# Designs tried in a protein design chat: VH-VL binders against NAD kinase (nadK). Part 43

Target 1, 268 residues: NAD kinase (nadK), of Syntrophomonas wolfei subsp. wolfei (q0aze0)
Amino acid sequence: MKIILVNNRFKENTEKKAQEIAGQLSALNVEVIIDNGLDEPYAGTVDFIMVLGGDGTMLRAARRYGQRAIPVLGVNMGTVGFLSNIEINELAEYLPLILREEYSLEARMMLEVAVFQQQSLLTRVFCLNELLLRSNSPRMLSFALEISGQKLEPYRGDGLIVSTTTGSTAYSLSAGGPIADPQLDAFIVTPVASHIINKRPLVVSPEREISLHLLEEREAIIGIDGQIKMDFGAENRVLIKRAPHPLLMVNLKAKPFFTSIDRSLQRQ

## First folded at step 16 (VH-VL)

Design NN3 (from II7 with heavy chain G27Y)
Fold by ESMFold2, fold request of step 17:
Formats: structure tokens, C-alpha cells, sequence
Structure NN3 (fold): chain C 268 residues (1-268), chain A 122 residues (1-122), chain B 112 residues (1-112)
């Protein structure tokens, strides 16, 4: 059996815990691949991914491994977030179930983000929470949003967020978007500081394709899950679709989403 | 309570197709693989294949892959097995069963449907 | 494909006496994490199969403790310490290490 153990060696002091857990797993004849963010994602076959840390570490794991149909378990090492299932001090209790594959899965929609220059694909990335288009200067952006070829009236403001339902509790929420049930598949399109009075957040079918491009020369960026930045200019266009595969989140312990919203949001 | 309820018995001619349904209830349908097992009269059990509903992916016993199609409809919590180009030796009881895990390997079958008799004769 | 061989294919026992069924696989069903991917089912007359033992030795819920599973790797045994009338049926072992999943031929248990 082979497991990827994902940690953030610079936060939560997770490096020591990752080594301890790797030792425990190795004693059970489990091969462990440690992904601390420094190297390329592991390309070989694995049975399971264990994420040690908070929501940020889970976001990185999702971007790296979410399209590979591998179960991913969030293990909290501090303040409870939205993406952890068990606590670190409970891991020993649940290890037998993990080894016996006695757990259920919850699917979480991901975004596929393709950035173009003119008609040429520059890059394709996946994300769990959101894509952010924002100004990289004090000036507003003027930009076009198309949904499945349907061109909306131009936007003017600081930017736009296209999030999943999982991302509805992240930046989209701070920008005025709704909290969504993460079991639903949808895009949530949330304007950021819009000067256009009637540009409200939109909830959009996951079958749609969303396209963004600038209408004026401006310095802009594309942000991915609040962790990756890319320059974005008038020569660029971004296309956003539902990713081919959802993130497969492991459910070992019941975590009621609605009754824990306030507690989880206070941590964020 | 977990239940798997299958469609009723079928009588078919050689060369035709049959589609057997398996409606699941009492659990999160997408979390567990659904397997299809057949049993010819007086014979043992034979695994035909299974589906991973959360991925929409089916795996087949190679003996049947060219003739069997396994699908799932999450909105109705129903799995289907379609067997085409029927022969008289396809006369059997067809069972659906839930695997304890999300994938088609490693699983034990903790819940079974009642079985569907398919009779192939002219 | 992994071939599963059961012996005997039929047995007849006096009520209250023990019974033993052997299941052999053509290759090891043991993964290095210590689990054997061998499961046992009972099919009572006129019924669907039901899970009896999983991972070689773990009893399914509601299964009496007179049923036990043992063995590892390629050789597995199902034992009934004291056969009762409700134990009549056909017993199957199944490997789940890899697809295609495969069953033994079945062992029919009858009361003398």
C-alpha cells in the first residue's frame, strides 16, 4: 500500500508530525511519499493521500492530485477549517479503517482553468476554491464575462471571482457571495467592488463554460485558490469549466457543515 | 437500512438484449461500488463487473466486457446492467451487490439484491 | 485471473458436529499491510448470498460465533464448530485482491 503524505513544512510545524506519521505508517508496511511542497508532485500510483494541516494545505493537494481520482483525507493539526475530516490525535484510532478502506467519499467540484494568449493555450491549472481576476494597479478593470457564449454587459470594478461551492466560504464570501452547500455543483460568480449597480453574484450551472477577458489595457492578475498568481493582460483570455474529476474527500467522521459554519468561519 | 431492489424477471430471445436495474436506498449511493454477479441454474457465482458511481467508471470481467455495459444514475440511486447478444447459456439469476468500498477491487459484498431471473429461449 | 478452488464440493454432517471447508487460491491474497482479500458467503436455499466472513477471519454482523475463518496467503478454511439446521446452503469463497473478482465453486452443506 502507498500513501502520499502532504504537509506544509513552514506552517503548523507539520514537518515533525509528518515524519512521525510516516514512521507509524512504515511500521505497518505502508510506503510513504512525503510531499512538503518543494518537489514536483509524485507521479506514481498511490492508494491514498493524507493532508496534514489546514485548508491551505488541502488546496495545494487538490491542485496537485485532485484530477487523479485518489481518496484525500484532511487531518487537522490546529484550528478546525472546512476541509479537515479528523483531528491529528484521532489518526491512530482511524488507521485500521484507512488500511481496510472502510470509509466513504464526498465529491467536491473543481475548476479547470485555461489561460490563452490570443488563440493559443498558455497554461491549464485546476483549483478547488476559486479563480480571482483582479486589478494589479489602483485603476479599475473593464472586462467582459461570457457564460456559454452569452455575453453579459461589461463589468467595471476591482475584479471578479469564479468559485466552486466549496470556495463559497472563502474569498467569494468576503466579496459578498452566498454560502453554498458544498454537496452542490455550481459556479458562484462574485464581482469584486463593482461600479456597475446591478452586477450581483450569479449562481451558474456547472455545465456552463465561463470566459473572461479585458476590454482595456490594464495590469491584472489571475489568482488561483489565493496561492498562485499569473499576469493577465489585454492579450489574454481565460476559460473556466468544471474539471473532469471532482476531488474525492474521505469521510471517516461525520462533520455537519451547517451546524459548524460559524466556528469554521471564525478560524478563517 | 441499506436495500438493493432489482427489476423483475425477464424472458428474452437469443440475439436480444436485457437491462436489469438495481435501486439502492439507505445509504449515500455514490460512496460505494455496485457489483453484478450471475448464477446459472445449478451453478456457482460469477462476477460480471462493477461500477464506481462517484467516478462514473465501470470495470468488467473480460469474459463479458464486449457484451456487458454497467451504468449508474445517481439522481435515482439506480445501477443498471445491460447484457447484449443474448445466448441460451446466459440464462441465469443476476444479482447486484454493494461493495464495502468505493472501488471495484478489495471489496466484500455486504448487501445483495434479491436477484433477477433472465431466461433466454426461443 | 486468480483461480479459487474449494474442497469439498459437498458435505453432509450430523447436527451438532463440526464442518470444515477449504479454499485455495492460485496466488497469495495477502497484501503486505497484513490483510487477506478473501471473503466467505453463504447462500441459503432460495435466497441471495449473504456475507459471512471478510478479510479471511472477520465475522460479519449477526453471524454466530460458531462460524470462524482462518488461513492466510493461498490457503483458507471456514469452520462451523456445531452445525445447525439453519446452516444448510452453499458456501462460497471469493477473492477480492484484484479484478476480475472470482469465486470458488461452492460447497453444499446438508444435514444427515
Amino acid sequence: as target 1 above (268 residues)
Amino acid sequence: QVQLVQSGAEVKKPGSSVKVSCKASGYTFSSYAIHWVRQAPGQGLEWMGGIIPILGRADYNQRFKGRVTITADESTSTAYMELSSLRSEDTAVYYCARGHTWKTSHGYFDYWGQGTLVTVSS
Amino acid sequence: DIVMTQTPLSLSVTPGQPASISCRSSQSLLRDIGLNYLHWYLQKPGQSPQLLIYFGSDRASGVPDRFSGSGSGTDFTLKISRVEAEDVGVYYCMQALQTPLTFGQGTKLEIK
Scores: ipSAE 0.699, ipTM 0.864, lowest interface PAE 1.7, mean pLDDT 91
Fold by OpenDDE, look of step 16:
Structure NN3 (fold): chain C 268 residues (1-268), chain A 122 residues (1-122), chain B 112 residues (1-112)
Amino acid sequence: as target 1 above (268 residues)
Amino acid sequence: QVQLVQSGAEVKKPGSSVKVSCKASGYTFSSYAIHWVRQAPGQGLEWMGGIIPILGRADYNQRFKGRVTITADESTSTAYMELSSLRSEDTAVYYCARGHTWKTSHGYFDYWGQGTLVTVSS
Amino acid sequence: DIVMTQTPLSLSVTPGQPASISCRSSQSLLRDIGLNYLHWYLQKPGQSPQLLIYFGSDRASGVPDRFSGSGSGTDFTLKISRVEAEDVGVYYCMQALQTPLTFGQGTKLEIK
């Protein structure tokens, strides 16, 4: 059995714990790869991914490995979030189940984000939470939103968020988006400080495609899961689709999503 | 409680196809593999294949040479097994079974359907 | 494919006496993590198979303690300490180390 440990590269304590866990797993004849910010995702075949840290670490792990259809377990290390399933002090208890592969899986829809320069693909990324288009200046953006070929009225504002239901409790929420059941597959399109008062978020079928481009030559940026940033200009377009594979999140422990929302959000 | 309920008995002619259904209940359908095992009269058990519903990926026993198609409908928690180009030797009771893991390998079958008799005769 | 070989193929046992069934695999079913991917099933007359033993030695829920599994690697044994009338049926071992999953020939247990 081979397991990848993904820890928070900016938190030394998670690295230390990863090494400790690696030792424990090795003692059980489990091969362990530690991803502490590898330049490239580990390319070898693995059976299980364990994420040590918080939501940010999970987002990174999802982007790096989510397309491989491998079970991903979030192990919380003292943070509050929505993406961890067990606490670090519970790992020993659940380890036998992991080794015997006795766990349930929850499919979380991911985004496929493709950024183009005219007709050329610049980058394609899978992400768990959201794509953010925002102004890189104090000036509002004017941009076009198209959903499955349907052109909406131009948007004017600071930006736009296209989020998964998983991401509904992330930046989308701060921008006034709805809280969505993570068991539901959908896009949430949330305006960021629209010039139109009460511009409402859209809930969009995962079967549709979302396209964004600027209508004016303004400086903008694309943000992905709050971790990837790239310049976005008038010559760029972004296409958002449902990723072909969901993130397979491991459920070792039942976590009531709706009853934990307030506590989790207040501690962030 | 976990239950697997299969479709009723079938009588088919050689060269035709049969599709057997297995409706699962009492658990999260997508979290467990569904397997198909058949048993010819008076014979042992033969694994035909399995599917990982959450992925829609199926693995097959190559002995069937592509005649078997296994699918799963998550919306109805139902797995299907279609066997084409039926032969008299395909006369058997066909079982669906739940694997205790999400994978098609490494697991044991903790729950079984009641079986579906498929009779192939001219 | 991994070939599973059971012995004997049939046995007749007096109630209260012990029974033993052997299952041999053509390659080791022991994984590096120490698990044997060998499982035992019982198919009673006119019924679907039911799980008896999993991972070589663990009893399934509801299985009496008179059933026990042992062995590792390529050689496995199912034992019934005291055979009862309700134990009549065909016993199968199955490897789940790799696909295709394969069963033994089955061992028919009858009461004398």
Scores: ipSAE 0.797, ipTM 0.894, lowest interface PAE 0.8, mean pLDDT 94
Fold by OpenDDE, fold request of step 17:
Structure NN3 (fold): chain C 268 residues (1-268), chain A 122 residues (1-122), chain B 112 residues (1-112)
Amino acid sequence: as target 1 above (268 residues)
Amino acid sequence: QVQLVQSGAEVKKPGSSVKVSCKASGYTFSSYAIHWVRQAPGQGLEWMGGIIPILGRADYNQRFKGRVTITADESTSTAYMELSSLRSEDTAVYYCARGHTWKTSHGYFDYWGQGTLVTVSS
Amino acid sequence: DIVMTQTPLSLSVTPGQPASISCRSSQSLLRDIGLNYLHWYLQKPGQSPQLLIYFGSDRASGVPDRFSGSGSGTDFTLKISRVEAEDVGVYYCMQALQTPLTFGQGTKLEIK
């Protein structure tokens, strides 16, 4: 059996814990790969992924491994978030179940984001939360939104978020997007400071495709899950689709979403 | 309580196709693989294939040479097995079974359907 | 494909006496983590198969303690300490190490 431990190299506590867990797993004849984000994702076959940390680490793990149909367990290490299932001190209790592959799974839709330069593909990434298009200046952007070939009226504003339902509780929420049930597959298209007052977010079928491009010669950026950044200009296009495979999140412990979100909102 | 309820007996002609259903209840459908196993009269058990409902991915016994198609409908918690180009040798009781894991490998079958008799005759 | 071989193919036992069935695999079913992917099923007359033993030695829920599984690697044994009338049926071993999953030929247990 082979397991990847994903941690954050900038958080010493996660690194230390990863090494500790790796030792424990090795003692059980489990091969362990530690991924702190420094190197390229491990290319070999693995049976399980443990994410040690918070939501940010999970997002990185999802981008790196989410398309490989590998169970991914979020192990919280003292952070507030929505993507961890168990606490670090609970891991030992559930380890036998993990080794016997006795756990439930929840499929979370991911985005397939393709960025083009003219007709050439620059990059393709898969992400769990959202794509952000935003201005890189104090001026508003003018951009075109197309959904399944339907061209909407030009958007004017600071930007636009295309989010999964998982990402609905992330930046989309801060921008005024709806809270979505993570068991629902859908795109959430949330305007960021739209020129149109009270412009409503769109909930879009996962079967549709979303295209974005600028209508003016301005500097913008594309953001992925708040971690990846790239320049975006008038010569660029972005195409967003449902990823062909969902992230398989491990459910070892019941974690009611709506109770959690309600509690979280009350604490803000 | 976990239950697997299969469709009724079928009588088919050689060369035709049969599609057997297996409705699951009492558990989270997507978290467990569904397998199909057949048994010819007086013979042993033969694994035909299995599906991972959460992925919609199926694995097959290559001995059937592409005649088997396994699908799953999560909305109805139902798995299907279609066998084409039927032969007299395909006369058997067909069982669906739940794997104790989400994968088609490594698991054991902890729950079985009641079986579906498929008779292939001229 | 992994070939599973059971012996004997038939067994007639007097009630109260012990029974033993062997299952051999063409390759080791022992995983590096120490699990044997060998499972036993019983199919009683006119019924669907039912899980008896899993991972070589673990008894399924509701299975009497007179049933036991042992072995590792390529050689496995199912034992019944005291055979009862309700134990009549066909016993199958199955490997689940890799697809395709494969069964033994089955062992028919009858009462004398």
Scores: ipSAE 0.864, ipTM 0.925, lowest interface PAE 0.7, mean pLDDT 95

Design NN4 (from II7 with heavy chain G27Y S30R)
Fold by ESMFold2, fold request of step 17:
Structure NN4 (fold): chain C 268 residues (1-268), chain A 122 residues (1-122), chain B 112 residues (1-112)
Amino acid sequence: as target 1 above (268 residues)
Amino acid sequence: QVQLVQSGAEVKKPGSSVKVSCKASGYTFRSYAIHWVRQAPGQGLEWMGGIIPILGRADYNQRFKGRVTITADESTSTAYMELSSLRSEDTAVYYCARGHTWKTSHGYFDYWGQGTLVTVSS
Amino acid sequence: DIVMTQTPLSLSVTPGQPASISCRSSQSLLRDIGLNYLHWYLQKPGQSPQLLIYFGSDRASGVPDRFSGSGSGTDFTLKISRVEAEDVGVYYCMQALQTPLTFGQGTKLEIK
């Protein structure tokens, strides 16, 4: 059996715990690949991914491995977020179920993000929470949003968030978007500090294709899950679709989403 | 309360096709693989393939590759097996079964459908 | 493909007597984590198969304790300590280590 163990190298307590858990797994003849963010994603076949840390570490794991149809378990090591399933001190209790593959999965929609310069593809990335388009100066952006070829009235403001339902409790929420049931597949399109009061958040079918480009020369950025940033200018366009595969989240312990919303938001 | 209910018996001519349904209830349909197993009269069990509903991906026994198509409909919690280019030796009872895991390997089959007799006769 | 071989192919047993069925695989079914991907089913007359034993030795829910599984790697045994009339049927082993999943030929158990 082979497991990827994902941690955050910038949090010393998670790196030490990752080594400890790797030792425990190795004692059970589980081959462990540690992914602390330094190396390229492991390309070989694995049975399972265990994420040690908070929602941010899970976001990196999702971007790296989410399209590979590998079960991913979130293990909390501190403040409870939205993407962990069990606590670190419960791992020994659940390990026999993990080895026997006696767990259920929940699918979480991901975004496929393609950034172009004119007609040339510059990069393609996947994300679990959201794409952010925002101004990189004190000046507002003027930008165009198209949904499946339908051109909306131009936007003017600080930017726009295109989120999954999983991302509805992240930046989209702070910008005024709704909390969505993560079992739904949808885009949530949330303006950021819009100068136009009629630009309300939109909930959009996952079958749609979303396109963004600037209408005038301005310095902007594209943010991915709040962790990847790239420059975005008038020569660029971004295309957003539902990713081909969802993230496969492991459920070992029941985590009622709706009754936990207030506690999870207060702890963040 | 897990239950798998299959469509009724069918009589088919050689060269035609058959599509057998398997309606699942009492559990989260997408979380578990559905397998298809056939049994010719007086013979043992033969695995035909399975579907991974959460991915929409099917895996097949290569003996049947090209003739068998396994699909799932999440909205109705129903798996389907279609066998084409039927021959007399395809006369069998066709079972669906739930694997204990999400993928088509490693699983034990904890629940089975009642079986569907398909008779291929000229 | 992993070939599964059962012996005997048929067995007549007096009620109350033990029965033993062997299953051999062409490749080891044991992963280093200590699990054997070998499962046993019973198909009673006129019924669908039902799970008896999974991972070589674990008894499925509701299965009487007179059924036991043992063995590892390539050699597995299903034992019935005292055969009862309700045990009549065909017993199959199945490997699930890799696709295609494969069954043994079956062992028909009858009452004398």
Scores: ipSAE 0.696, ipTM 0.864, lowest interface PAE 1.7, mean pLDDT 91
Fold by OpenDDE, look of step 16:
Structure NN4 (fold): chain C 268 residues (1-268), chain A 122 residues (1-122), chain B 112 residues (1-112)
Amino acid sequence: as target 1 above (268 residues)
Amino acid sequence: QVQLVQSGAEVKKPGSSVKVSCKASGYTFRSYAIHWVRQAPGQGLEWMGGIIPILGRADYNQRFKGRVTITADESTSTAYMELSSLRSEDTAVYYCARGHTWKTSHGYFDYWGQGTLVTVSS
Amino acid sequence: DIVMTQTPLSLSVTPGQPASISCRSSQSLLRDIGLNYLHWYLQKPGQSPQLLIYFGSDRASGVPDRFSGSGSGTDFTLKISRVEAEDVGVYYCMQALQTPLTFGQGTKLEIK
């Protein structure tokens, strides 16, 4: 059995814990790869991914490994979030179940984000939470939103968020988006400070495709999961669709989503 | 409680196809593999294949040489097994079974359907 | 494919007496993590198979303690300490180390 440990590269304590866990797993004849910010995702075949940290670490792990259809377990290390299933002090208890593969899986829809320069693909990224288009200046953006070929009225505002249901409790929420059941597959399109008061978020079928581009030459930024940033201009297009594979999140312990929303959100 | 309920008995002619259904309930359908196992009269058990519903991916026993198709409908929590080019030797009771893991390997079958008799005769 | 071989193929036992069934695999079923991917099923007359023992030695829920599984690697044994009338049926071992999953021939247990 081979397991990847993904820890928070910015927190030394998670690295230390990863090493400890690696030792423990090795003692059980489990091969362990530690991803503490590898330049490239580990390319070898693995059976299980364990994420040590918080939501941010999970987002990174999802982007790096989510397309491989490998079980991913979030192990919380003292943070508050929605993406961890067990606490670090519970790991020993659940380890036998992990090794015996006695766990349920939750499929979380991911976004496939493709950014183009004219007709050329600049980058393609899979992400768990959201794509953000925002102004890089105090001025509002004018941009076009197209959903499955349907051109909506131009948007004017600071930006736009296209989020998964998983991401509904992330930046989308702060921007006034709805809280969505993470077991539901859908896009949430949330305006960021629209010039139209009470511009409503859209809930969009995962079968549709979303396209964004600027209608004027302004400096903008594309953000992905709050971790990837890239410049976005008038000659760029972004296409968003459901990723071909969901993130397979391990569910070892029941974690009621709706009963824990208030607690989790207050701590963010 | 976990239940697997299969479709009724079938009588088929050689060369035809049969599609057996297995409706699952009492658990999260996507999280567990569904397997198909058949048993000819007076014979042992033979694994035909399995599907991982959450991925929609099926694995097959190559002994059947592509005659078997296993599918899953998540909306109805139902797995299907279609066997084509039926032969008299395909006369058997066909079982669906739940694997305790999401994978088609490494798992044991903790729940079984009641079985579906498929009779192939001219 | 991994070949599973059971012995004996039939067994007649007096109630209250012990029974033993052997299962041999053509390849080791022991994984590096120490798990044996060998499972036992019982098919009672006119019924679907039911899980009896999993991972070589763990009893399924509801299985009496008179049933026990042992062995590792390529040689496995199912034991019944005292056979009862309700134990009549065909016992199968199954390997789940790799696909295709394969079963033993089955061992028919009858009461004398």
Scores: ipSAE 0.810, ipTM 0.900, lowest interface PAE 0.8, mean pLDDT 94
Fold by OpenDDE, fold request of step 17:
Structure NN4 (fold): chain C 268 residues (1-268), chain A 122 residues (1-122), chain B 112 residues (1-112)
Amino acid sequence: as target 1 above (268 residues)
Amino acid sequence: QVQLVQSGAEVKKPGSSVKVSCKASGYTFRSYAIHWVRQAPGQGLEWMGGIIPILGRADYNQRFKGRVTITADESTSTAYMELSSLRSEDTAVYYCARGHTWKTSHGYFDYWGQGTLVTVSS
Amino acid sequence: DIVMTQTPLSLSVTPGQPASISCRSSQSLLRDIGLNYLHWYLQKPGQSPQLLIYFGSDRASGVPDRFSGSGSGTDFTLKISRVEAEDVGVYYCMQALQTPLTFGQGTKLEIK
């Protein structure tokens, strides 16, 4: 059995814990690979992924491994978030279940984000939470939003978020988007400081595609899960669709979303 | 209470196709593989294939040479097994079974359907 | 494919006496983590198969303690310490190490 431990190299406690857990797993004849984000994702086959830390680490893990149909377990290390399933001190208790593969899975829709320079693909990224288009200046953006070939009225504002339901409790929420059931697949299109005061978020079918491009020569950026940043200009296009494969999140412990969301949100 | 309820007995002609259903209840359908096992009269058990509902991916016993198609409908928590180009040798009781894991490998079958008799005769 | 071989194919036992069934695999079913992907099923007359032993030695829920599984690698044994009338049926071992999953031929247990 081979397991990847994903941690954050900038969090010393997660690094130490990763080493400790790696030792424990090795003692059980589990091959362990530690991924702290420094190197490229491990390309070989693995059976399980443990994410040590918070939501940010999970997002990175999802981007790196989410399309490989590998069970991903969020192990919380004292942070507040929505993407962890068990606490670090519970890991030992659940380890036998992990080894015997006795756990439930939850499929979380991911985004496939493709950024183009004219007709040329610049980059393709899969992400768990959201794509953000925002101005890189104090000036508002003017951009075109198209959903499955339907062109909406030109959009003017600071930016736009295209989020999964998982991402609904992330930046989209801060921007006034709805809280969505993570078991539901959908796009959430949330305006960021729209020129139109009553511009409402859109809930869009996962079967549709979303396209964005600037209508004016402005400096903008694309943000992915709050961790990846790239310049975006008038010659660029972004296409967003449902990723072909969902993230398989491990459910070892029941964690009711709606009964815990109030507590989590109050702590933010 | 976990239950697997299969469709009723079928009588088919050689060369035709049969589709057997297996309705699951009492658990989260997506989290467990569904397998199909058949048993010819007086014979042993033979694994036909399995499906991972959460991915919609199926694995097959290649001995059936592509005649088997396994599908799952999450909205109804129902798995299906279709066997085409039926032969007299396909006369058997067909069982669906739940794997204890999401994968088609490494698992044991903790719950079984009641079986569906498929008779192939001219 | 992994070939599973059971012995004997039939067994007649006096009630109260022990029974033993062997299952051999053509390759090791032992994983590096120490798990044997060998499972036992019982099919009683006129019924669907039911899980008896999983991972070589663990009893399924509701299975009496008179049933036990042992072995590792390629050789496995199912034992019944004291056979009862309700134990009549066909016993199957199954490997789940890899697809295709494969069963033994089955062992028919009858009461004398």
Scores: ipSAE 0.844, ipTM 0.917, lowest interface PAE 0.8, mean pLDDT 95

